# Ledger of designs, part 2: VH-VL binders against Rho GTPase-activating protein gacD (gacD)

Target 1, 185 residues: Rho GTPase-activating protein gacD (gacD), of Dictyostelium discoideum (Social amoeba) (q54f80r185to369)
Amino acid sequence: APFSSATLSFINIFKIITALKKTNAIETEGLFRVNGNAESVRSLWLMLNNVQEAIPVDGNSSAHDLAGLLKLYLRESKFPLVPLELFTSPAVPATIDEARVFVEEKLPTENVRVLSYLIEYLEQVSLKSSINKMNPIGLGVCFAPNILRSVNTNPSNPQFQVHMTNIQSHCNFITLLIENRLKIF

## First folded at step 7 (VH-VL; framework fv_pritumumab)

Design s14 (from r2 with heavy chain D56G)
Fold by ESMFold2-Fast, scan of step 7:
Structure s14 (fold): chain C 185 residues (1-185), chain A 122 residues (1-122), chain B 107 residues (1-107)
Amino acid sequence: as target 1 above (185 residues)
Amino acid sequence: EVQLLESGGDLVQPGGSLRLSCAASGFTFSDYAMSWVRQAPGKGLEWVSAISGSGGSTNYADSVKGRFTISRDNSQNTLYLQMNSLRVEDTAVYICARDTPYWEGLDYFDYWGQGTLVTVSS
Amino acid sequence: DIQMTQSPSSLSASVGDRVTITCRASQDISDYLAWFQQKPGKAPKSLIYAASSLQSKVPTQFSGSGSGTDFTLTISSLQPEDFATYYCQQYWSYPWTFGGGTKVEIK
């Protein structure tokens, strides 16, 4: 079946993170870095858009599949969680103060809600890095390409090319949010 | 079964051009970033170029930048490497490699093709 | 560019031996390190990613460890099919770079 994009919603992020918490995913080594099964992740993605109940979780549920679902949901949502077009001046926040101003003045209220909830979970993951081996830098790398995207899907668009040339600053931004969540949100 | 099959390697004169292909099967091609890696005779591995799953983003090793162009045709499940202004030092087996799915963030190679030999000599 | 230094460049071993190969990155790459096996005339085969995670269907005699700048590949009991060249690779940032390789030869 053709792959359909979905509108980003707090409810779906909540459902996915709740499922991750139920599987005790934070104690899984390589969480968000180790791949889930691509077919299982796609199946979960399709289910997520059609079922109103919580994602069913049991002893056979894969934390890596649910982690993959979270990243895929962020990547394939019709509108990105943090549109690259919002970075004008400064281009990409690099300090706590710049990030706080960006969240307060530039990012839409619903996107702040979703981002705040997501970063809170990633902070919890990073606090278990002795077990899961995922620190804020590693999480920044895993999430930046999925969170920070252009609304323009044309690959010839300058914004799309800018994303690839600025990838390190995007990763650093997500790392900054994780390390300083309480000072920014 | 994941399979990557390279073709297009040939003997070519310095300054010439050549186009390599990598036919992919056994997975959803557009979900994966792809790379070309080369190995000169008796030498180690050298990464050449990478392309995102959508084809919208590319990266190149400094040694090939401006001369090589990576591209893909997701409708045909095929990866390409267009090589221009070839030099003797480009002589190598060129290997197609699959990166992790694009939503995983950083990519590592999980599957490799068999390679196709490119020889640049006068 | 991140430089990957691999040692030794070659070693001789017997079946049943424990073999260790080391890889050092010129900067902190966390655990974004992969290990590959290459047999003569063949394409590389992926063994390990994320410094210590085994690829599907890779035998358990292979293990990886390390983080930051120093990494080790261990073969706990060398088998006849394990005589090959081994490469490390960082995938922390482009350009992706490989170690020079370690050739494991029969004594």
Scores: ipSAE 0.000, ipTM 0.500, lowest interface PAE 11.7, mean pLDDT 83

Design s16 (from r2 with heavy chain T100S)
Fold by ESMFold2-Fast, scan of step 7:
Structure s16 (fold): chain C 185 residues (1-185), chain A 122 residues (1-122), chain B 107 residues (1-107)
Amino acid sequence: as target 1 above (185 residues)
Amino acid sequence: EVQLLESGGDLVQPGGSLRLSCAASGFTFSDYAMSWVRQAPGKGLEWVSAISGSGDSTNYADSVKGRFTISRDNSQNTLYLQMNSLRVEDTAVYICARDSPYWEGLDYFDYWGQGTLVTVSS
Amino acid sequence: DIQMTQSPSSLSASVGDRVTITCRASQDISDYLAWFQQKPGKAPKSLIYAASSLQSKVPTQFSGSGSGTDFTLTISSLQPEDFATYYCQQYWSYPWTFGGGTKVEIK
């Protein structure tokens, strides 16, 4: 696939979230749940790797397309933002203290920077849930499979099976980060 | 690699019930809407039902509405089709298909399973 | 429901021929059209989505065109492995509907 070699970078996450902010995406109903246009999202993906400046945003820009780009970028990056292999004894953090320890001791510094910036935006989205209908639980469902991935997706690999079995715990972890951002980061 | 494997097809009497399963592997199952498509012997393709990645939205063809129920277990990477009140005209190979990811905004089928045969006959 | 009319229902062709299959929607579906290939006894294989976008690993002899209500699948130089039944499908709105299929047979 052309996207499988993509590298995760703070600057690209920053560009996408900046574009979302410029479109006032936080007031869009179903943000991150409702799909954008697949060809528009792919065009934005191809453009993202060649744009030195900010993503162009105008009155015709779709918040759903930019939301789709963010999730696609997280999913298709060669190395996941939070590799499942970093969890000890495949244990997913379930408390504020466990999550703080994970972020401080297990996650690389660059990944922490990207994750904290992303979670900050998701918190802002959740604070407008009366308008956009997206609460921390809904955002956890939308983002967990894109943030938390195994480095190996081979079905015969034990790590892949652990991922599939613990999907709800992964969603809960992202929800926990959104609800308790200031206590964890 | 992406794989979809159907099971559960059988010979059933009219008015009977069957539960079909589709085991998915090689991708993050919850990211994808899934569909069941059927093909009667020697005939073309007919869409039966669809379910969103989260499982909270479903849709059905008029011919099966009220009789069939689509569901999924994202923890087990499995899609289901519960078929009740089966009719002779439901005889078909039932095929599991993966819709485009929920963030892409288009619901085209990019991967298909091999299918499982359901025969409704006296 | 959106009706998809596919033509012809069958055609005979030789290796190296240019083959054209058409699909008409009963209403405007923009570019929300996909093409599939099915060989006897096998699962369908996705060829084209968004009317003209080629799926990964699909040979370049396949191309799609059209928008709105009229769509075309072209095989520029038919290969032995291309003898199959081809289906179009709209994904503009539920229920998803397929064309009746075009069987491409060896002459």
Scores: ipSAE 0.000, ipTM 0.426, lowest interface PAE 16.5, mean pLDDT 83

Design s17 (from r2 with heavy chain T100R)
Fold by ESMFold2-Fast, scan of step 7:
Structure s17 (fold): chain C 185 residues (1-185), chain A 122 residues (1-122), chain B 107 residues (1-107)
Amino acid sequence: as target 1 above (185 residues)
Amino acid sequence: EVQLLESGGDLVQPGGSLRLSCAASGFTFSDYAMSWVRQAPGKGLEWVSAISGSGDSTNYADSVKGRFTISRDNSQNTLYLQMNSLRVEDTAVYICARDRPYWEGLDYFDYWGQGTLVTVSS
Amino acid sequence: DIQMTQSPSSLSASVGDRVTITCRASQDISDYLAWFQQKPGKAPKSLIYAASSLQSKVPTQFSGSGSGTDFTLTISSLQPEDFATYYCQQYWSYPWTFGGGTKVEIK
């Protein structure tokens, strides 16, 4: 990673989402879709590694920058939140029952905790879609590539290639989690 | 100041292989996802492949899946496309394009290279 | 795959004319639509993203509108340098797909 590689942790996801809540980010049009300022996001990422308790927020804090930080943290964390290798076939869960089984039987406990908390926030975002204009499908597109990643990136592996082509199903999976959180977690 | 310069295009026989390069300058290369887009002579644009800034994630059009491999060397600011089992229908100008950082919430092309011509003879 | 249909495929116009180009997606893509300009022998140039947001340094005669499935690119007063082929592109989901292009020719 171009930044110090951090282990994905509940505490850091909690810090970022808490900062988003303090800025009333869920009422921001295009949240997670509209770009933040790249340099500001980079500065926040560096601050996240040095801050022990909470990300400072004030009247100058940008919801779009904090949204960008959340996606950057998921993307650049050393281990992905949902490793693609946990799917026993190239297919990702496509039904509520398949997703529940995956969460219950395949995903590690700490990853479930992080994913559950993240999806809960994304559900809250989608419930304010009349204000923020973000729906579960749009959120799936914004988050799938940051959540669903491979730990083994050898592109010559045929199984890896087939799996990586499944980006549409990855987006659909995240959308399914947002729309059906209470039935899955 | 952002510059993308493709190289490696050539005339090859069907079934042959070719590797394309795209040299990037004027920005922090590892912060950006990159794509290859192609344009057959007299035709429109067709997306071929994409790779994340870290190189951890790749995507391919169905027409090239299993034959093409996208990769990058962030230490050299270079994007690659390894093309195997080339077909006549792969004949096109191949253009490297920069995606806005995925983590910024938009995945659109903001800068394009000049392209490099690949001709697969029949 | 999401199919992008552009109309018209070509049009003839004079300097100063208002030109409109339409793009239809086969399914709802929200506002994940970009517009590109390509001049003969040149690489595409990005004009608009998020359906209506103008790229840096793009002249104000260009504007985009629409959401969901129907989108429009408008050139309010065509300039000599605007004769080119224009493409729409959805970036809602992979594979990224482009419209067939609209060639804007001098009358």
Scores: ipSAE 0.000, ipTM 0.476, lowest interface PAE 11.8, mean pLDDT 83

Design s18 (from r2 with heavy chain T100L)
Fold by ESMFold2-Fast, scan of step 7:
Structure s18 (fold): chain C 185 residues (1-185), chain A 122 residues (1-122), chain B 107 residues (1-107)
Amino acid sequence: as target 1 above (185 residues)
Amino acid sequence: EVQLLESGGDLVQPGGSLRLSCAASGFTFSDYAMSWVRQAPGKGLEWVSAISGSGDSTNYADSVKGRFTISRDNSQNTLYLQMNSLRVEDTAVYICARDLPYWEGLDYFDYWGQGTLVTVSS
Amino acid sequence: DIQMTQSPSSLSASVGDRVTITCRASQDISDYLAWFQQKPGKAPKSLIYAASSLQSKVPTQFSGSGSGTDFTLTISSLQPEDFATYYCQQYWSYPWTFGGGTKVEIK
């Protein structure tokens, strides 16, 4: 309820991933690990959230900028895609069965829709790891801090928690979703 | 394009205080976590302190915790380090470093300033 | 704290030589390793991040490799401007720690 009403818009995630597909980002080495231009990413984010324009894609569009936009959009949602408060006992799903139960019973329906679509794209990225050098473990690291956070934290602060707390369980959770998408969703 | 300019380094007595500044230009300052790194004469690099883009979270090396305070003024694009109870072993060039934009998740230093020398005399 | 051990502390080389510098972490840091170049009297310059990704405008004679605990910086053909001290840094967990540095000096 409260989490789903203020979480990420499916249409915006769809627009960003569609733009990534149009740039053939999946064949870009270091996709999601190599940084985009921060000013360009911020400009794209302001356009997306304030004016609701389609993301224009042409020969000058940067896959890394669009990758950064996806991460920024996830980070800046009013409610995180996966609020840490939804993890109960066990604290973080570590098995396929635990993740499936979490998705089926704990995560709000709109969050499941967004997460499912995102993980489907990340799986496709990982299937091209021979070209893009991004495997499920690497993607888990890139996305865990942007997907999982506490509801009451400022979005710019979670990066310190990534370094200070053992982040293994958060990264492993995202990796588990990518590797076992069809068994979980 | 991106510039980090430190100032405030001086000769001070043990037990004294000093405030360092780092003026940032060429980027959206509030999108980036910032750090202070120091280098004692003829020695290697040592991380001192970090502050999040919003300024809401800070971290410190154990050697300076309780004595140093990192802060930022995003309206002026300026990073600060307030140093109290200075010790001879705090003698170093203090360098302002830009961490990654907060949505990239991981912190490493992509741009560095030239540094400002702090000498604590005993 | 994660200890970063860099070797060698110094090496002598000639222009055109292949140079390798190693960095070892006291625990698994995945690929959360960066390399920096520092010339005498100058600020460090970021060279490589994520163990193997070149910073923008860094020449291709520089390459990084490794994962887990063992990492290598390679300069495939040393240029006059490459004589400097090189540092590795882990950014896996706080506090962030640097290697002791490797000085690459002319023969």
Scores: ipSAE 0.397, ipTM 0.742, lowest interface PAE 2.7, mean pLDDT 86

Design s19 (from r2 with heavy chain Y102F)
Fold by ESMFold2-Fast, scan of step 7:
Structure s19 (fold): chain C 185 residues (1-185), chain A 122 residues (1-122), chain B 107 residues (1-107)
Amino acid sequence: as target 1 above (185 residues)
Amino acid sequence: EVQLLESGGDLVQPGGSLRLSCAASGFTFSDYAMSWVRQAPGKGLEWVSAISGSGDSTNYADSVKGRFTISRDNSQNTLYLQMNSLRVEDTAVYICARDTPFWEGLDYFDYWGQGTLVTVSS
Amino acid sequence: DIQMTQSPSSLSASVGDRVTITCRASQDISDYLAWFQQKPGKAPKSLIYAASSLQSKVPTQFSGSGSGTDFTLTISSLQPEDFATYYCQQYWSYPWTFGGGTKVEIK
């Protein structure tokens, strides 16, 4: 199925990140860069949408599968965490001040809450880069396509074309948020 | 097991058209971005085009942009490359490659097909 | 476009030798580099992604290292089945670009 009606929620992001913390995923080399098993990730995603309890984790739980689940959940949400339509022409925020204004003035309150919590975790991951080998740039690449999307999938839509031509600016934006979380949120 | 099988390669005259197909099996096709990579006789690898798992996003090498169209039919687990306005320099083995699952955001190849030969000659 | 320069273009080595192939990107690509093996008449086989992560079922004689602009593929003890051409590829930015390849011939 090409569509999902599941809405992005703080509770689900919280559940996934809690599971990552329980597996000590932050010390896993290549976290978010090394792929999980796609079938396992899909199974976890179905579980997440059907059950309201915490994600079960044990000694056999894969940090890479849980990392994949976080990215899949962001990608499959009916509404993107950061809709591209919220950027004013012509540019994606590229400075700390532009990002702060965007978060304070343009992004809805619930989206700010989810994004803030997510970026806080990604900052924690980047601070353990000596172990996990993940820096803010690498995390930006892993997360930008899952966070910044158009609500409109029509190929002739200007927002869709902007996304395709400006993928690097999207990656840079997420990197900026990770590197400057306390100055922006 | 993961399998990718290309077909549709042929001898065609300059200015002609061909459609290549890549039949996928052994995995959830719609979860993976897919690419076409080509290799001219005796030469190295050249990336041609990529398509997202949903089919909503595509990208092309400058040398083929405007002439080639990548598409997919997720109900049939098949990837396509429509090649128009073919040139002698498009002569190559065309190989389909499986990229990363669409949520991973990183496009590296983990499985490759065997390729199908396209020869453009007058 | 990011240019990938691979060296050497070819080499001859004996079984048991340590072989090192290098790949240089024209700009910083972090660790978004993959290595592939291609045998004559066959499709490429993926060996390494993220500069140093081995693909499933790839023998441990293969290892990758590097970050930024300079990368290496090492075959610690060359086996007869390692006769092949090896390619690096950056996946930092479209268009994806490959190195020119290194042909490894067993003496």
Scores: ipSAE 0.376, ipTM 0.703, lowest interface PAE 2.7, mean pLDDT 86

Design s2 (from r2 with heavy chain A50Y)
Fold by ESMFold2-Fast, scan of step 7:
Structure s2 (fold): chain C 185 residues (1-185), chain A 122 residues (1-122), chain B 107 residues (1-107)
Amino acid sequence: as target 1 above (185 residues)
Amino acid sequence: EVQLLESGGDLVQPGGSLRLSCAASGFTFSDYAMSWVRQAPGKGLEWVSYISGSGDSTNYADSVKGRFTISRDNSQNTLYLQMNSLRVEDTAVYICARDTPYWEGLDYFDYWGQGTLVTVSS
Amino acid sequence: DIQMTQSPSSLSASVGDRVTITCRASQDISDYLAWFQQKPGKAPKSLIYAASSLQSKVPTQFSGSGSGTDFTLTISSLQPEDFATYYCQQYWSYPWTFGGGTKVEIK
């Protein structure tokens, strides 16, 4: 299907999150907010599909680089995890009920699987906010542009213009998913 | 390591045109959104224009909309600002600034060039 | 446009002093606030983003705080190299706007 995550691999998301867990990234202040080293992130991304097993982690592995890798991997997927074309209005779901209906009825099943797993990890990150200083609002800001995208980035495309107009609602949607995961998934 | 070097600043008469360049080195240029910021003599900072890493998205301050055009050549690691219909109040040091990598989801400046002076006068 | 108001416009301080600079946004900008240092004749240097996150290699004497509309930059123990003009900037909404600057001068 045009809106499936054909180039987005659950196994790669799993590998990246597993690496984050192995580095105890959840206890890193500013996780996902503080930028990794862009060259290191790009190098990790280029090597990701060549790793047949878990991403190697050691004492020199940067939690911020692995966090950047997760965001880059989502951003570079040919088909976005949540295509903007699935929304019938300019704004995305704003209530728990609207989000649940969207997940149950509009989002393809493989995308739900990936999104559910990702949001579960982000919820775990937010529950350690006393240590990492990241709350659901901050995580929404960091992830919305990488998750909620048009399949066409042409500025003249009406769907792209809708995205630019509604960036705040996109951030709020991801925050809503994190805060209410068990009621939505 | 990261370097941004502006050029093209000159004395130009009102109504004239000028193109500024910012040569980037030490990083993957296409991964970063870029902005132009200006500072008039004795005044504070004013954001002028923004361009996304791919070049697909641009934004402008109201004071320059319709007159200035931001563009980039990722193969040459160069950012441009085409300035048309220049006014005396456009006199400023123009500085290129590096925004965040496109996947970080936040747009703030982390590196700045040294600036190039544009003087609009007869 | 979001208006950014900095206070004070200038202050005099001695090495070792604690300096506090305030920035107020005309509307809620969450934590989309950055702080910059500019020395005479030089381009700005980025100090802080996201209201409180230090940029790479910025000394720990600098700290930022605040959320919503009210923000502060604190220099806990002023060093000789810290005499400069400081600017806040919101990046919540285009056009991005800067405060008028706070000049930190030698007493």
Scores: ipSAE 0.302, ipTM 0.683, lowest interface PAE 3.3, mean pLDDT 85

Design s21 (from r2 with heavy chain G105D)
Fold by ESMFold2-Fast, scan of step 7:
Structure s21 (fold): chain C 185 residues (1-185), chain A 122 residues (1-122), chain B 107 residues (1-107)
Amino acid sequence: as target 1 above (185 residues)
Amino acid sequence: EVQLLESGGDLVQPGGSLRLSCAASGFTFSDYAMSWVRQAPGKGLEWVSAISGSGDSTNYADSVKGRFTISRDNSQNTLYLQMNSLRVEDTAVYICARDTPYWEDLDYFDYWGQGTLVTVSS
Amino acid sequence: DIQMTQSPSSLSASVGDRVTITCRASQDISDYLAWFQQKPGKAPKSLIYAASSLQSKVPTQFSGSGSGTDFTLTISSLQPEDFATYYCQQYWSYPWTFGGGTKVEIK
C-alpha cells in the first residue's frame, strides 16, 4: 500500500490531534471505537503527506473520520511507534516502574515525544468517559494493535508470532500509560 | 455477482481524444477504489491510473500524466477515463479493475473487467 | 519505480507437474505482492494477494510464498485449465508495477 512508506512524525500526530480538538471530538460517543468512513479517512491521509500546514476542519468534519486517520497513521507508518523488537522478551512492561525504565532507556527520543503527546490526548479523552463512553481500558484495546507492532510484517516469522500471543498485555500496557502518564513520562 | 463492463474503445487518429467507461454492478461502487490497466497486443500488463472511492484522489502513470483524466460517477456506478493527445503507443486493451474494499486498506485488485480495445493509428 | 522481474519468461510442463515461478522486486515491498492468471483473449483473474493469501474460489494447488524482494508462485499439480500466463504485481507504492509474465505451455 502507499501508506506503508509513511514515516511516523511528531508534526503529523500534532496535525491530526489538533484537528480532533477543533472538532470537539472528545465529546463524541464511541470515539476511536466507532469506525469513520474509510474513503474519507484515505482522502485525509493523502492530504497529510504533503505541504499542508493543518488539516482543514469545518462544521461538516467527522470526528470519527479524524479518529480513524489517527489509528491509520499509527498502523501504516513504516516504523511502528513502539516496535515489539525493543522488548527483551515477548512480555511488555506491566508496572509503572517498568514502563518508566522502558521509556527512559529503550524507546528512541522521537518515539517518546510522539507517544507522550498521544497518551496525553488519550488521557484527556478518558476524562470525558461519561460523555464519550471511552475509558482507559477501551482506549487500550483500540490503540494497542496500532502502537505496538513488529517491524517484521511477515506472519511466518517466529518472533512475530510469539508477540501476537500477548495481545492482552499490549492492551494493558497502553491502559497503564494512560492511567499513569505523569508518573511515566 | 460483481461485474465490470468496459466500453468506448475505438480507432482514433494520433492526437485524437476518446472517453472510456466502465459500468460496475453487484457491489457498493463508492466503497471501492478503481483502476485502469492496459495491455498492448502481445505485451504484458501496465497500470494506467487509479481513483479513490469518493473520487477525491487520483494517481497516474508517468506515461499518461497530463493527457489522461480518471473520474467516476458514483450515482451511476460508472468509472471513466478521458484520453487526450493519444499516441500510437497508447494502443492497448484497457481493463478496469477493482481495488480491495476500504476496510482492507491494501489496494490489491480482486476483480477485473473484460477490457475494451483502443487502437491509435493513422 | 519498483521494477518486477519474473523468471522464467516461459516454461513447458505436463499435467500433474509441480511448477514454480519466481518474482523479484528491485526493492523491499514486504508482502505487498499479488499473483494473476491470464488465459488467451481473457482478462486477468486474481489468484493471490499479500504474497500468500488465496483469493476466494482459487484451487488449493496454487500457493504463494516469499517476502521482501523474492517471491514464488507454486502450482503443486498442474491441471489442464492451468495453462496460462502468470503475472506478479507489487502494490507497495505507486505506480503499481507488474512482472513481465510467465507463460506456462503444454509440453
Scores: ipSAE 0.000, ipTM 0.439, lowest interface PAE 17.0, mean pLDDT 83

Design s23 (from r2 with heavy chain L106F)
Fold by ESMFold2-Fast, scan of step 7:
Structure s23 (fold): chain C 185 residues (1-185), chain A 122 residues (1-122), chain B 107 residues (1-107)
Amino acid sequence: as target 1 above (185 residues)
Amino acid sequence: EVQLLESGGDLVQPGGSLRLSCAASGFTFSDYAMSWVRQAPGKGLEWVSAISGSGDSTNYADSVKGRFTISRDNSQNTLYLQMNSLRVEDTAVYICARDTPYWEGFDYFDYWGQGTLVTVSS
Amino acid sequence: DIQMTQSPSSLSASVGDRVTITCRASQDISDYLAWFQQKPGKAPKSLIYAASSLQSKVPTQFSGSGSGTDFTLTISSLQPEDFATYYCQQYWSYPWTFGGGTKVEIK
C-alpha cells in the first residue's frame, strides 16, 4: 500500500495535544471552532518543524492558537492522516462496522496510532461540551478537511474543497469515530 | 493591522470591461482565501466570487460565471477581479473580504475593505 | 441555493431597548451562520460567526443563538452607535447567501 510507512510524526501530535492539555484548552468555548491568530499559528508550526523543542506553554499561551496548530500540522503533513485513496467502492465508512474494518484492515498501523490518539482527545473535548460548546458533529466539521485528503491534494489547497466536494460524508466519518471510539479502536 | 484597500471602480458602458484590485496588508496573504462581495445601490449584499489562498481554486456566483475572473498575486499581496461583458445590473460597490485561513475548514468573513464603485450605464 | 429570510425588514427602537432580529434558512445549515452590521456609506463589520461566537472586539450587548434553520441576533441594550442595517449570511454551501437585511432606526 502506498502509505504502509507512516509520514505523520506521533511525537509532534503528542507535543501539540500535551500543550493543549497544559492550557486546559478543553474548557475553552469554541475550541477548534474559534480561530487562533494565524501569524502565531504559523510561528508555532515553523518552530515545531525546524527546531525539535517542546512547545513553550505559559499563562499567556492561547488555546485557540494551539488548536490551530494541530489543524495546520495535520493539513501540512506530506501524506494525509487518512488518505482518501484507501477507500474503495463504497466510499467513506458510514457505520461502526465499516469504520472498524477500515481501521483494522486498510489504515497503516502508525496512522491508526496517530488517529486513535487524536480521536481520544477529541472525545475528551466533546465530553466537556457543556463548557466548550463543541459536540462530535462540530469537531467532525473542524477536522475532516485536515484529516481526510487525497494524495493529489496540495496542503495549501483551499478549504473551498470542503464545500465543493460536499464533504458531509467525511465530517460524518470523523463524528462516527469520536462517538464510537471504543467500538472502532 | 489588517487592511484591505480596493481600487479600479469606474463608469463603463454596457458590454465593457473593468479590472478591480484589492491591496492587502498586515497579514500573511497566502494563508487566506479571499472573496468579492457586491452591493447594488440601496440593496443588500451579494457574494460574487472566491479564491483559495494558493490561487488554485475559484468559485463564482451563477450571475457572473463566464464573465468575471478572480485571481491573486501573492508576491504583491493583491486580489483581482476581471469583469467582462458588463451589464447594467452589475452596477454596485464591490467589496474585498477576507475569509478564514485554509486550515480552519469552513470559511466566513472577518475583515472587509471599504469597497470601490462600479457603474455600468450608457 | 439556500434562501435566507430576515425579519423584520425594519424596526424603530430607542436607546436602551432590547432588539431581536430573526433569520431563517431554507434548509439545515447547522451553525454555519454569520451576522454583520453595516452603517450607511460604510463597509460591513463582522459581528458573529458559528451562530453564537462573537468576533474580536465586538461589544457583549450583541449575542446570537439558534441552529438548523432558525437564528436570532439580540442586542440586549441598544446604544446610539447600534443604529445600522444587520445582515445574516449562511456559509454552509456555495453560493454564499445573505438575508435581505434589517434596518434598525431611531424611534
Scores: ipSAE 0.328, ipTM 0.716, lowest interface PAE 3.2, mean pLDDT 86

